# VH-VL binders against Type II restriction enzyme NspV (nspVR): the designs that were tried, part 6

Target 1, 219 residues: Type II restriction enzyme NspV (nspVR), of Nostoc sp. (p35677)
Amino acid sequence: TILTIEALRTEAAIFSAAESIHPEPLLYGVTDGKAVGTYIEQKFRLYLKEHYEFVQGNSASGIDFPGLLVDVKVTSIRQPQSSCPFKSARQKIFGLGYSLLIFVYDKIDNSTNRTATLNILHTIYVSAERTADFQMTRGIRNILANEGNKDDLIAFMSDRNLPVDEIEAGNVADEILRNPPMQGFLTISNALQWRLQYGRVIERAGQEDGILTVYRNNP

## First folded at step 6 (VH-VL; framework fv_roledumab)

Design d53 (from b1 with light chain A50W)
Fold by ESMFold2-Fast, scan of step 6:
Structure d53 (fold): chain C 219 residues (1-219), chain A 123 residues (1-123), chain B 107 residues (1-107)
Amino acid sequence: as target 1 above (219 residues)
Amino acid sequence: QVQLVESGGGVVQPGRSLRLSCTASGFTFSDYAMHWVRQAPAKGLEWVAVIWYDGSNKYYADSVKGRFTFSRDNSQDTLYLQLNSLRPEDTAVYYCARHPLYSGSKYGAFDIWGQGTMVTVSS
Amino acid sequence: AIRMTQSPSSFSASTGDRVTITCRASQDISSYVAWYQQKSGKAPKFLIYWASTLQSGVPSRFSGSGSGTDFTLTINSLQSEDFATYYCQQYYSTPYTFGQGTRVEIT
């Protein structure tokens, strides 16, 4: 059986429920969020591989499911964010170019048994069109709703310190006018590398088109 | 064909060092956590150490902690166990074994074992 | 560490016999028990996981049962190739621990 986006979501829900009650000795005392993230991503990939055929991501594709245009993100409820390679300032406006499947965990270490459990509190699917920056798209959409022009868009992008020069800003403004962006729901910040913050998608999952609650478990 | 082959065993004097290797074939080595398990002559199985599929996390039995070092090279499909400060009680056949991370409740069971390599520490 | 205690330590049997080996954990480990067969001079062979689930390719005469602290491995109608030492293993908690083994010998 070929893996589809619907099957991916269904399997992610089943996986999340099972993982939430699994005591894992190999995670006991592990504090590195990257190690925990890699563990879940690897385990989920192998789980899917047992049941489905799909194209696996590699260094060239940059995402986990290139055939589906979906990338998997794993993050702690304590700090629901992840790193993202800087590609283009345009991604803050038009989205990342792929959808996200986000596992949000609460890690519980049991010192008596020397095990850890990753309680998956939320598993959320964010469609590609919703992966742009919330503040950037809200401001742009407000300008367009009030019949703003190209110069208004360039001024807004400049005021928000979008990292584009004058020529690129003009080109982006032209593209916005031809293809207005949808409201994005990520917070995309850039200090040394881009960070994606998922607080808003966690809050709004199930209440916005394109932001789906795949699985939810309250402690 | 899925296979694990250990090598590097031998006879050494107490206090010496030895490096064991385990070469994997027939499966995607980087998908699996790996274990070392030992068995002293005419005795039962004793777990020694585990290393995660990417080499980032390792755990050792108390009896070998600080003396043995586990590592892996996923590009060569090979595990290494560096045995330092060897003692007579370390005399055993050393097996490498595979740890699958999927298939539900199978997590942590050792589904594939190598043939073993004999380490003898004698004075 | 979780102690795994097997009984009996050895068992004499004949082909066709029904053999039962018991394994007891020092604490509740749910169903996180695996069973292995080891023939003289050979590496252990994986038989059963999750207390009762048979590994692919293992003959149906082997079965496992139990949960919590008490587990059993049963061989229905023992065959000549089944004379071996059998080990239980808990994989609930690190360090992973094995029972001391049960040797099944020809009478």
Scores: ipSAE 0.293, ipTM 0.687, lowest interface PAE 4.6, mean pLDDT 88

Design d54 (from b1 with light chain Y92W)
Fold by ESMFold2-Fast, scan of step 6:
Structure d54 (fold): chain C 219 residues (1-219), chain A 123 residues (1-123), chain B 107 residues (1-107)
Amino acid sequence: as target 1 above (219 residues)
Amino acid sequence: QVQLVESGGGVVQPGRSLRLSCTASGFTFSDYAMHWVRQAPAKGLEWVAVIWYDGSNKYYADSVKGRFTFSRDNSQDTLYLQLNSLRPEDTAVYYCARHPLYSGSKYGAFDIWGQGTMVTVSS
Amino acid sequence: AIRMTQSPSSFSASTGDRVTITCRASQDISSYVAWYQQKSGKAPKFLIYAASTLQSGVPSRFSGSGSGTDFTLTINSLQSEDFATYYCQQYWSTPYTFGQGTRVEIT
């Protein structure tokens, strides 16, 4: 059976429920978010391979499910963020070019058994058109709603420190006027590297078109 | 032990400038977006501006845009608000306030507030 | 901008009273409302978020309810330290906006 986006979401919900009660000795005392993320991503991929056929990501594609245009993110509820694989300024405005499946966990260590459990509090699907920066797209959409021009867009992008030179800013403004962006729901920041922050999608899941609650654990 | 302390307020004439500061202690300042909120005498709270944790994004209320400039120095755990072209209607107590991390349903509320610093603009 | 309107603007109450303050949003904001307490000469104090969730350390006599456009803050048995001005705040979208405040005065 070929994996579809609908099947991916359904299986993610089943996987999330099972994983939330699984005691794992290999994660006991592990505090490295990358190690935890790799564990969940690999386990989910192997789970899917038992039942479905699909194209797997590699270093060239940069995303987990290139055939579905979906990337998997695993993050702690304590600080729900990750690095952005693409650093184009345009992605803040037009989105990442792929959808996200986000597992948000709360890790619980049991010292008696020397196991850890990843209690998955949220599993959220964010459609590709919703993966742009919230503030950038909100401001641009407000300018467009008030019949703003190219210079207004360039000034706004400069005020928000978008990393583009003058020529590229003009090109992006022209592109915005030709193809107005959808409202994004990520926070995309340029600290030392591009980061995606998921707090708003966690909070808005199930309440916004294109941001779906796949699974929620209500303790 | 988590604290925000504002300073720099005072009495100035219309058209003049002031620089407000807010010093943070007891938490990792560089992880948090920060806000300025003001309150005119005998009036309610009015949101003024936000600055992201790294200074990369700033948003201002329309009433102050173009006159006020927000900045931060993460090495000194300090927030700055430069008030230019001050008007009598800018008279208020100015509070700095902390935006929670993206860690749950309180994102967008203000969880820690400073004591405020009074700005009076009069002739 | 989303307008937040509180009622009443002020009222007198006695210790032991049940106090209810209403906040109305000009549009549907789901449950994205916070409540703050401000005592004379002091900064606001964070009480409630997500319309009904108490911030850690806030006494259980405080409660919030509502969704959509209508929200309430209730203090079940008013104590002397509760005489203050209370503000609601929406965080559905920027710019963030507050209600005009409700002043709860003694007697």
Scores: ipSAE 0.000, ipTM 0.418, lowest interface PAE 17.9, mean pLDDT 85

Design d55 (from b1 with light chain S93N)
Fold by ESMFold2-Fast, scan of step 6:
Structure d55 (fold): chain C 219 residues (1-219), chain A 123 residues (1-123), chain B 107 residues (1-107)
Amino acid sequence: as target 1 above (219 residues)
Amino acid sequence: QVQLVESGGGVVQPGRSLRLSCTASGFTFSDYAMHWVRQAPAKGLEWVAVIWYDGSNKYYADSVKGRFTFSRDNSQDTLYLQLNSLRPEDTAVYYCARHPLYSGSKYGAFDIWGQGTMVTVSS
Amino acid sequence: AIRMTQSPSSFSASTGDRVTITCRASQDISSYVAWYQQKSGKAPKFLIYAASTLQSGVPSRFSGSGSGTDFTLTINSLQSEDFATYYCQQYYNTPYTFGQGTRVEIT
């Protein structure tokens, strides 16, 4: 059976429920978020391989499921963010070009048993068109709603320090006027590390088109 | 088809070092955490160490912590166990064994074992 | 560390016998127990995981049971190739620990 986006979401929910009660000795005392993230991503990929055929991602492809245009993100509820390579500033306006499947965990170490449990509090699917920056798209959409012109858009992008030169800014403004962006729900920093922050996505999951609650551990 | 082959064992004096290797074939090596398990002559099995599938995390038995170092090279499908400050009680056959990260309830069970390589620490 | 104790340490049996080996954990390990068979001079062979699930390719005369602290491996109608040493192993937490082994000898 070929893996589809719908099957991916369904399996992620089942995986999240099982993982939330699994005591894992290899995670005991591990505080590195990257190590925890890699563990979940690999375990989920192996889980899917038991039942599905799919194209696997690698460092060259840049995303976990290139055939589905979905990237997996794993983050702690205590600091719900991840690093992200940006190919262009345009992605803050029009989105990353792929959807996200986000596992948000709360890690609980049991010192008596020397195990850790990754309680998956949220598993969220964010469609590609919703992966743009919230503040950037909100500001642009407000300008358009007030009948702003190309110069207004260029001034706004400059004020928000979008990393584009004058020529590129003009081209992006023209594209915005032809193809207005949807409201994005990520916080995307243009700081040195290019971070995605998921707090808003966690809060709004299930309440916005294109931001789906796949799994939620609600007691 | 699926196999693990250990090498590097031998006879050494106390205080010396050895480097053991384990070469994997017939499966996607980078999908699996890996273990070293040893067995002294005429005795039972004793767990030694585990290394995650990407090499980022390692755990060691208290008896070898600080003396043994586990590493892996996923591009070569090979594990390494560096044995330092060897003691007579380290004399054993050393096995590498596979640990599936997800395989239903098999997680943590050692489903594939190598042939073993003998380490003898003797004066 | 979780201590795994097997009983008996050894015993003699004949082909056709039903044999039972027990394994006791020093604390509750749910069903995180595996069983291995080891013949003289050979690597251990994986038999059972999750206390009772038989590995593919293992003869159906082997079975496992138990949960919590007490576990058993049963061989119905012992065959000549079954004379070996058997080990239980917990994989509930690190360090991973094995029982001391039970040697099944031919009478």
Scores: ipSAE 0.045, ipTM 0.607, lowest interface PAE 7.1, mean pLDDT 87

Design d56 (from b1 with light chain T94Y)
Fold by ESMFold2-Fast, scan of step 6:
Order: sequence, then structure tokens, then C-alpha cells
Structure d56 (fold): chain C 219 residues (1-219), chain A 123 residues (1-123), chain B 107 residues (1-107)
Amino acid sequence: as target 1 above (219 residues)
Amino acid sequence: QVQLVESGGGVVQPGRSLRLSCTASGFTFSDYAMHWVRQAPAKGLEWVAVIWYDGSNKYYADSVKGRFTFSRDNSQDTLYLQLNSLRPEDTAVYYCARHPLYSGSKYGAFDIWGQGTMVTVSS
Amino acid sequence: AIRMTQSPSSFSASTGDRVTITCRASQDISSYVAWYQQKSGKAPKFLIYAASTLQSGVPSRFSGSGSGTDFTLTINSLQSEDFATYYCQQYYSYPYTFGQGTRVEIT
């Protein structure tokens, strides 16, 4: 059986429920968020391999499910953010170019049994067109709603310190006028290593088109 | 065919070092946590250490902590156990064993074992 | 560390016998128990996981039961190839621990 986006979401819900009650000795005392994240990503991939055929991501593809254009993100409820290796200023406006499947966990260590449980509080699917920066797309959409022109867009991008030169800014502004962006829901930093923040996505899941609550564990 | 092949055992004097290797074939090595388990002659099984699928986390039995170092090279499908400050009580057959990260309730059990390599520590 | 106490340490049996081996954990480990068979000079062979689930390819005469602290391995009709040492193992928490083993010997 071939893995589809619909099956991916369904399996992510089942996986999240099972993982939320699973005691894991290998995670006891682990505080490194990256280690916890790669554990969940690897475990979910192995879970899917038992049931489906799919193309696995690698460094060349840059995302976990290149055939589906979906990348998996794992983050703590304490600091719901991750790094992003793809750096293009355009992605802050038009989105990352792929959808996100985000597992948000609360890690509970049991010192008596020397195990940790990753309570998956939220599993959220974010469609590709919603992966742009919230502030950038809000401002651009407001300019367009008020009949703004190319120069208004260039000035706004400059004021927001978008990392583009004047020629690229002009090209991006032209593209915006041809293909207005949808409202994005990520916070994307301009730092050398891009950071994606998921607080707004967690807050708005199930209440915005393209931001789906796949699984929720009510506390 | 899924296989684990161990090497590097031998006879050494107390206080010396050995490096054991375990080469995997027939499966995606980087998908699995790996363990070392030892068995002294005519005795039972004793867990020694575990290493995560990517080498980022490791646990050791108290009896070997500080003396043994576990590592892996996923590009070569190979597992290493560096044995330092060897003691006579470390004399045992050393097995590498595979630990599936997700197989439902099978998680943590050792589904595939190597043939073992003998380490003898004697004067 | 979780202690796994296995009993009996050894016993003699004949082909056709029903054999029962017990394993007791020093604390609640839910169902995170595996059973292994080891023949002389060989590596252990995986038999049972999650206390009661038989590994593919293992004969149905083998069965496991138990939860919490008390676990049992049963061989309903002992065959000649079943004379071996059997080990229980908890995989609930680190360090992983084994029972001391039960030797099943021919009479």
C-alpha cells in the first residue's frame, strides 16, 4: 500500500495516541530537544514502514516525505520551535514549499522506573500555503487590500528587514502582485539559521483552513 | 538475510584493552538501537550497553561504566565496543543484538543476535 | 535496578512433557518481558515478547503469560530440540536485566 497525505495524517493520530502512553527507557534524563525530535521522527518513519511504501527523505531532498511534499517537525510544548535549513527570503512570503506535520510533546520522566514518556499534546498538519511568516503576510495582505503598489511592497519588505537586495525585492514585489500570498501562520526569524516558531499554529489549529488538528490529547 | 557478525575478541592480560566490532547486513542499520550483552563461561546473560540508532545517546551497565565506550559508524554498518582497563571478571562471550525502535509491544526486545566473540582476560 | 528472579534453576524432563518456567520482577514492569532460548554454544534465540506474544516462526507449543510482576513461559509438549536454557528479560527500564536462566535437561 502507497502512503498518501490522508493516510499519513490518520497514521500520525494513531501513532500519537500510542506514543503518549509508551514508557521509553532510552529517553530517560535526556534534555536535548534535537535528540527527542529525531527519536520521534525515526520511530514514526519505522511505524509507517511496517504498513506503507513511500520514498524516504535524505539530505538531497531536504524533507522527510519528498513524494508527499511533507516535512515532519517535533517540538516541546515548553519551546515550540525548530530550526529550518532552507533559507530563501521568498519563503517568508510564499511559504516553505512543503506542508508540515508537527508533533508537540510534553516529556515526563519517571525516576522510579527510569523511563520517559512523550505525551503528544498536539499533532498538527499545516498545508504548504500556510507555512509563510505571519507578520510578513499580514502586512503584505493589508497593503494589497488598501490598493498598495509595487513601491509600497518594496518599502514594507525593507522596513521588515527581509534579506533581499533591491533587485530581488522588486522581483518579489512583482510576484506578489501577480500571485498574492495567503495568510501564513509561522514566525520565521531572519537569523543565519532560520528558526520556525509554532505557538500561533498550536493556538489556531482547527480554526483556520489548512491548519488541521490531527490529534489532541486533552490534559 | 539479516545478520550480525562480531570480531575483535582475544586473550589479554588484566589492565589491557580490546576493541570489538559488529558488522550488520541485510537491514537498514541506522533504523535500530544496538546493544551489547555478555555471558561469562557457564553463566547467564548480562546486559552491557546500548547505543541509539544515530549514536547520540548511550547507557552502560554499572560494572563497565567508565571503562567501556560504545560507538557506531552508520556509513559502514558497524558497531564498536572499546574495552579498557580489562579485569578477569570481564571474561565472557560478547554478543551484539538488535533493538527495534518501533514494533508495537516488541520494542526493546532483542530480535536478532550476533554469534558472539570471546574475550578472555587472564595473566 | 529491576531484579528478575527465575525458577526453577534447572529440571529434568522427557519429550512430551508440559514444562513451566516462572519469572518474577522486583517491581511492576507491565508486560515488557521477553523470553529467549539458548542452546549450548549458540547465541540466544528470540521466542516471546510483550510477555505473551510469540515471535514469527516460533512453534505454537511455546506460550507466555503474565503481567505486572509475575510471568510464565510454558512448553506444552516438549520436543527433543527444546532441551536448552531459557531466559526471561525485562525491557521496561535501564539497565535491562535477565533472569538467571532455567536449564531444561533430558532425563
Scores: ipSAE 0.038, ipTM 0.586, lowest interface PAE 7.4, mean pLDDT 86

Design d57 (from b1 with light chain T94L)
Fold by ESMFold2-Fast, scan of step 6:
Structure d57 (fold): chain C 219 residues (1-219), chain A 123 residues (1-123), chain B 107 residues (1-107)
Amino acid sequence: as target 1 above (219 residues)
Amino acid sequence: QVQLVESGGGVVQPGRSLRLSCTASGFTFSDYAMHWVRQAPAKGLEWVAVIWYDGSNKYYADSVKGRFTFSRDNSQDTLYLQLNSLRPEDTAVYYCARHPLYSGSKYGAFDIWGQGTMVTVSS
Amino acid sequence: AIRMTQSPSSFSASTGDRVTITCRASQDISSYVAWYQQKSGKAPKFLIYAASTLQSGVPSRFSGSGSGTDFTLTINSLQSEDFATYYCQQYYSLPYTFGQGTRVEIT
């Protein structure tokens, strides 16, 4: 059986429930978020590989499921953020170009047994159209709703420090007028390394089109 | 055919070093954490060390910590165990063993073993 | 470290016998126990995981039971190829630990 986005979400829910109660000795005392993230991503990939056929990501593809246009993100509830590859400032307006499957964990170390449990509190699917920056898209949509023009858009992008020169800003403004962006729900930094913050998608999961609660560890 | 083959064992004097290798075939080596387990002559099994699938994390038994170093080369499908400051009590057959990262409740059990390589530390 | 105590250390049996081997953990390890068979001069062979689940290809005469601290391996009707040493192993916590082994010998 070939892996689909629907099957991916269903399996992520099953995986999250099982993982939330699994004591893992290999993670005891591990504090590096990258190591924890890699562990979950690899384990989930192998879980899927037992049941499905799919194109696996590699360094060239840049995302975990290139055939589905889905990237997996793993983050701690204490600081729900991750890095992403920088391709274009346009991604803050029009989205990353792929959907996200986000595992949010709370890691619990048991010193008596020398095990760690990754309690998956949230597993959230964010459609590609919703992966743009919240503040940038809110501001642009407000300008358009008030019948703003190209110069208003260029001024707003400049005020928000979008990293584009004058010519590119004009081109982006023209594209916005032709194809208005949807409201995004990520916070995307302009730092040297792009940082995605997931607080808002965690808050709004299940309440917005395109932001789905795949799994939630209640209560 | 899924297979692990150890090599590098031999006879050495106390205080010397040996380097053991384990070559994997028939599976995607980089998907698996790997272990070393040893067995002294006429004794039971003793766990020695584990290395994660990408080499990023390692854990050692207290009896070998500081003396043994575990590494892997995923491009060559090979594990290495560097044995330093060898003692007579390190005399054993050394097995490499596979740790499935996901296989239901098999997680952490050793589903594939090598044939072993003998290390003898003479007194 | 979790101590795994296996009993008996050895015993004699005949083909057709029902054989039981016990394994006791020094603390609660839920069901994270594997069983291995080892014949002289050979590497261990994986038999059972999660205390009671047979590995593919293992004959149905083998079964495992138990949870918490007490575990049992049973061979319902011993065959000639079953004379070997059997080991339990906990994989609940690092360092992983094995029982001392039980040698099943022909009478």
Scores: ipSAE 0.195, ipTM 0.669, lowest interface PAE 5.0, mean pLDDT 88

Design d60 (from b1 with light chain Y96R)
Fold by ESMFold2-Fast, scan of step 6:
Structure d60 (fold): chain C 219 residues (1-219), chain A 123 residues (1-123), chain B 107 residues (1-107)
Amino acid sequence: as target 1 above (219 residues)
Amino acid sequence: QVQLVESGGGVVQPGRSLRLSCTASGFTFSDYAMHWVRQAPAKGLEWVAVIWYDGSNKYYADSVKGRFTFSRDNSQDTLYLQLNSLRPEDTAVYYCARHPLYSGSKYGAFDIWGQGTMVTVSS
Amino acid sequence: AIRMTQSPSSFSASTGDRVTITCRASQDISSYVAWYQQKSGKAPKFLIYAASTLQSGVPSRFSGSGSGTDFTLTINSLQSEDFATYYCQQYYSTPRTFGQGTRVEIT
C-alpha cells in the first residue's frame, strides 16, 4: 500500500502512543536534541516501511517525505524549536513549501534502570500554507486589510528585518499584492541563528484550519 | 539471505590490539543499530557494546570502556570493533548481532547473529 | 545493572519430556525479555521476545510466559534437536544482561 498524508497522520498517532510508554536504553543519558530527533525520525520511517511504499528522503531532497511534501520535526517540550535550513526570505511570508509533522517529546531518564522514555505530548500536522512566520504574515495581512500599498509593505518588511535588498523587497511586495499570503503559525527567527519555533502551533493545534492535532497525551 | 559474518579474531599477547569486522548482507544495514556480544570459553553471553544505525551514538560495557572502540561503514555494510590493551579476561568468541528498531515489542532484542570470531589473549 | 538469574543451571531430560526453565530479574523489567537457544559450537538463535512471543519459524512446542521479575521458558515435548543451552536476556535497560544459561542435556 502507497503511503498517503492521511495514513501518515494515522500511523503517527499510533506510533506516538506506543513510543510514549517505551523505555529505551539507547537514549539513556543522551542530552543532544539532534540525536534524539534522528532516533525518532528513523524509527518512525522504519515503522512505516513495514506496511507502506513511499519515496524516502535523503540529503539531496532536503525533506523526509518528498513524495508527500512533508518534513518530520522532533523537538523537546522544554525547547520546542528546531534548526531552519533557510532558503529564501519568501519562506517567512509564503511558507516553507512543505508541510510539517512535529513530534513534541518530554524525555524522562531513569537512572536506576539506565533507560529513557520519550513521552510524546503532542504530534501536530501543519499544512504547507501555515508554515510561514506568524508576525510577518499578520502584519502583511493587516496592511492589505487597511488598503496599504507597495511602499507600506516594503517599510513593514524592513521594520521586521527581512533579509532582502531593496530590489528583492520590491519584488516580494509585488508578489504579495498579486497573491496575498495566508496567516502563518510558526515563529521563524531572523537573528544570527535561524530557528523554527513551534510554541504557537502547539497552542493552536486543533483550533486553526490546517493545524491538526494528530496525537495528544492526556494526563 | 540475511547474514552477518565476523572476522579478525586471532591469538595475541596481553597489551596488544586486534580489529574485528562484521559484514552484513541481505538487509538495509544502515537502518539498524548493531551490537557486539562475547562469550568466554565454557561461560555465558556478555554484552559488549552497541552502535546506533548512523554511528552517532555508542555505549560500552564497563569492562571494556576506554579500551574498545566501535565503528561502522554503512557504504560497505561493515562493522568494526577495535580491541586495545587486551587482557586475558577478554578471551572469548565475539558475535555481532542486529538490533531491530521498529519490530514492535521485538525491538531491542537480537534477532540476527553472526557465527562469531575467536579472540584468544594469552602470554 | 539488572541481574538475570536462571534456574536450573542444568537439566537432564529425555525426548518427549516437558522442560521448564526459569529466569528472574533483580527488578521489574515489564515484558522486555528475550530467550535464545545455543547449540554447541554455534551462535545463539533467537527464540522468543516480549517474554511470550515466538519468533517466526520457531516450533510451537516452545512457549514463554511471565511479566515483571519472573519469566519462564517451556518446551512442551522435547525433541532431539532441543538439547542445547538456553539464555534469557533483558532488553529493558543498558547494559543488556543475560542469565547464566541453562544446559538441557540428554539423560
Scores: ipSAE 0.000, ipTM 0.465, lowest interface PAE 16.9, mean pLDDT 85

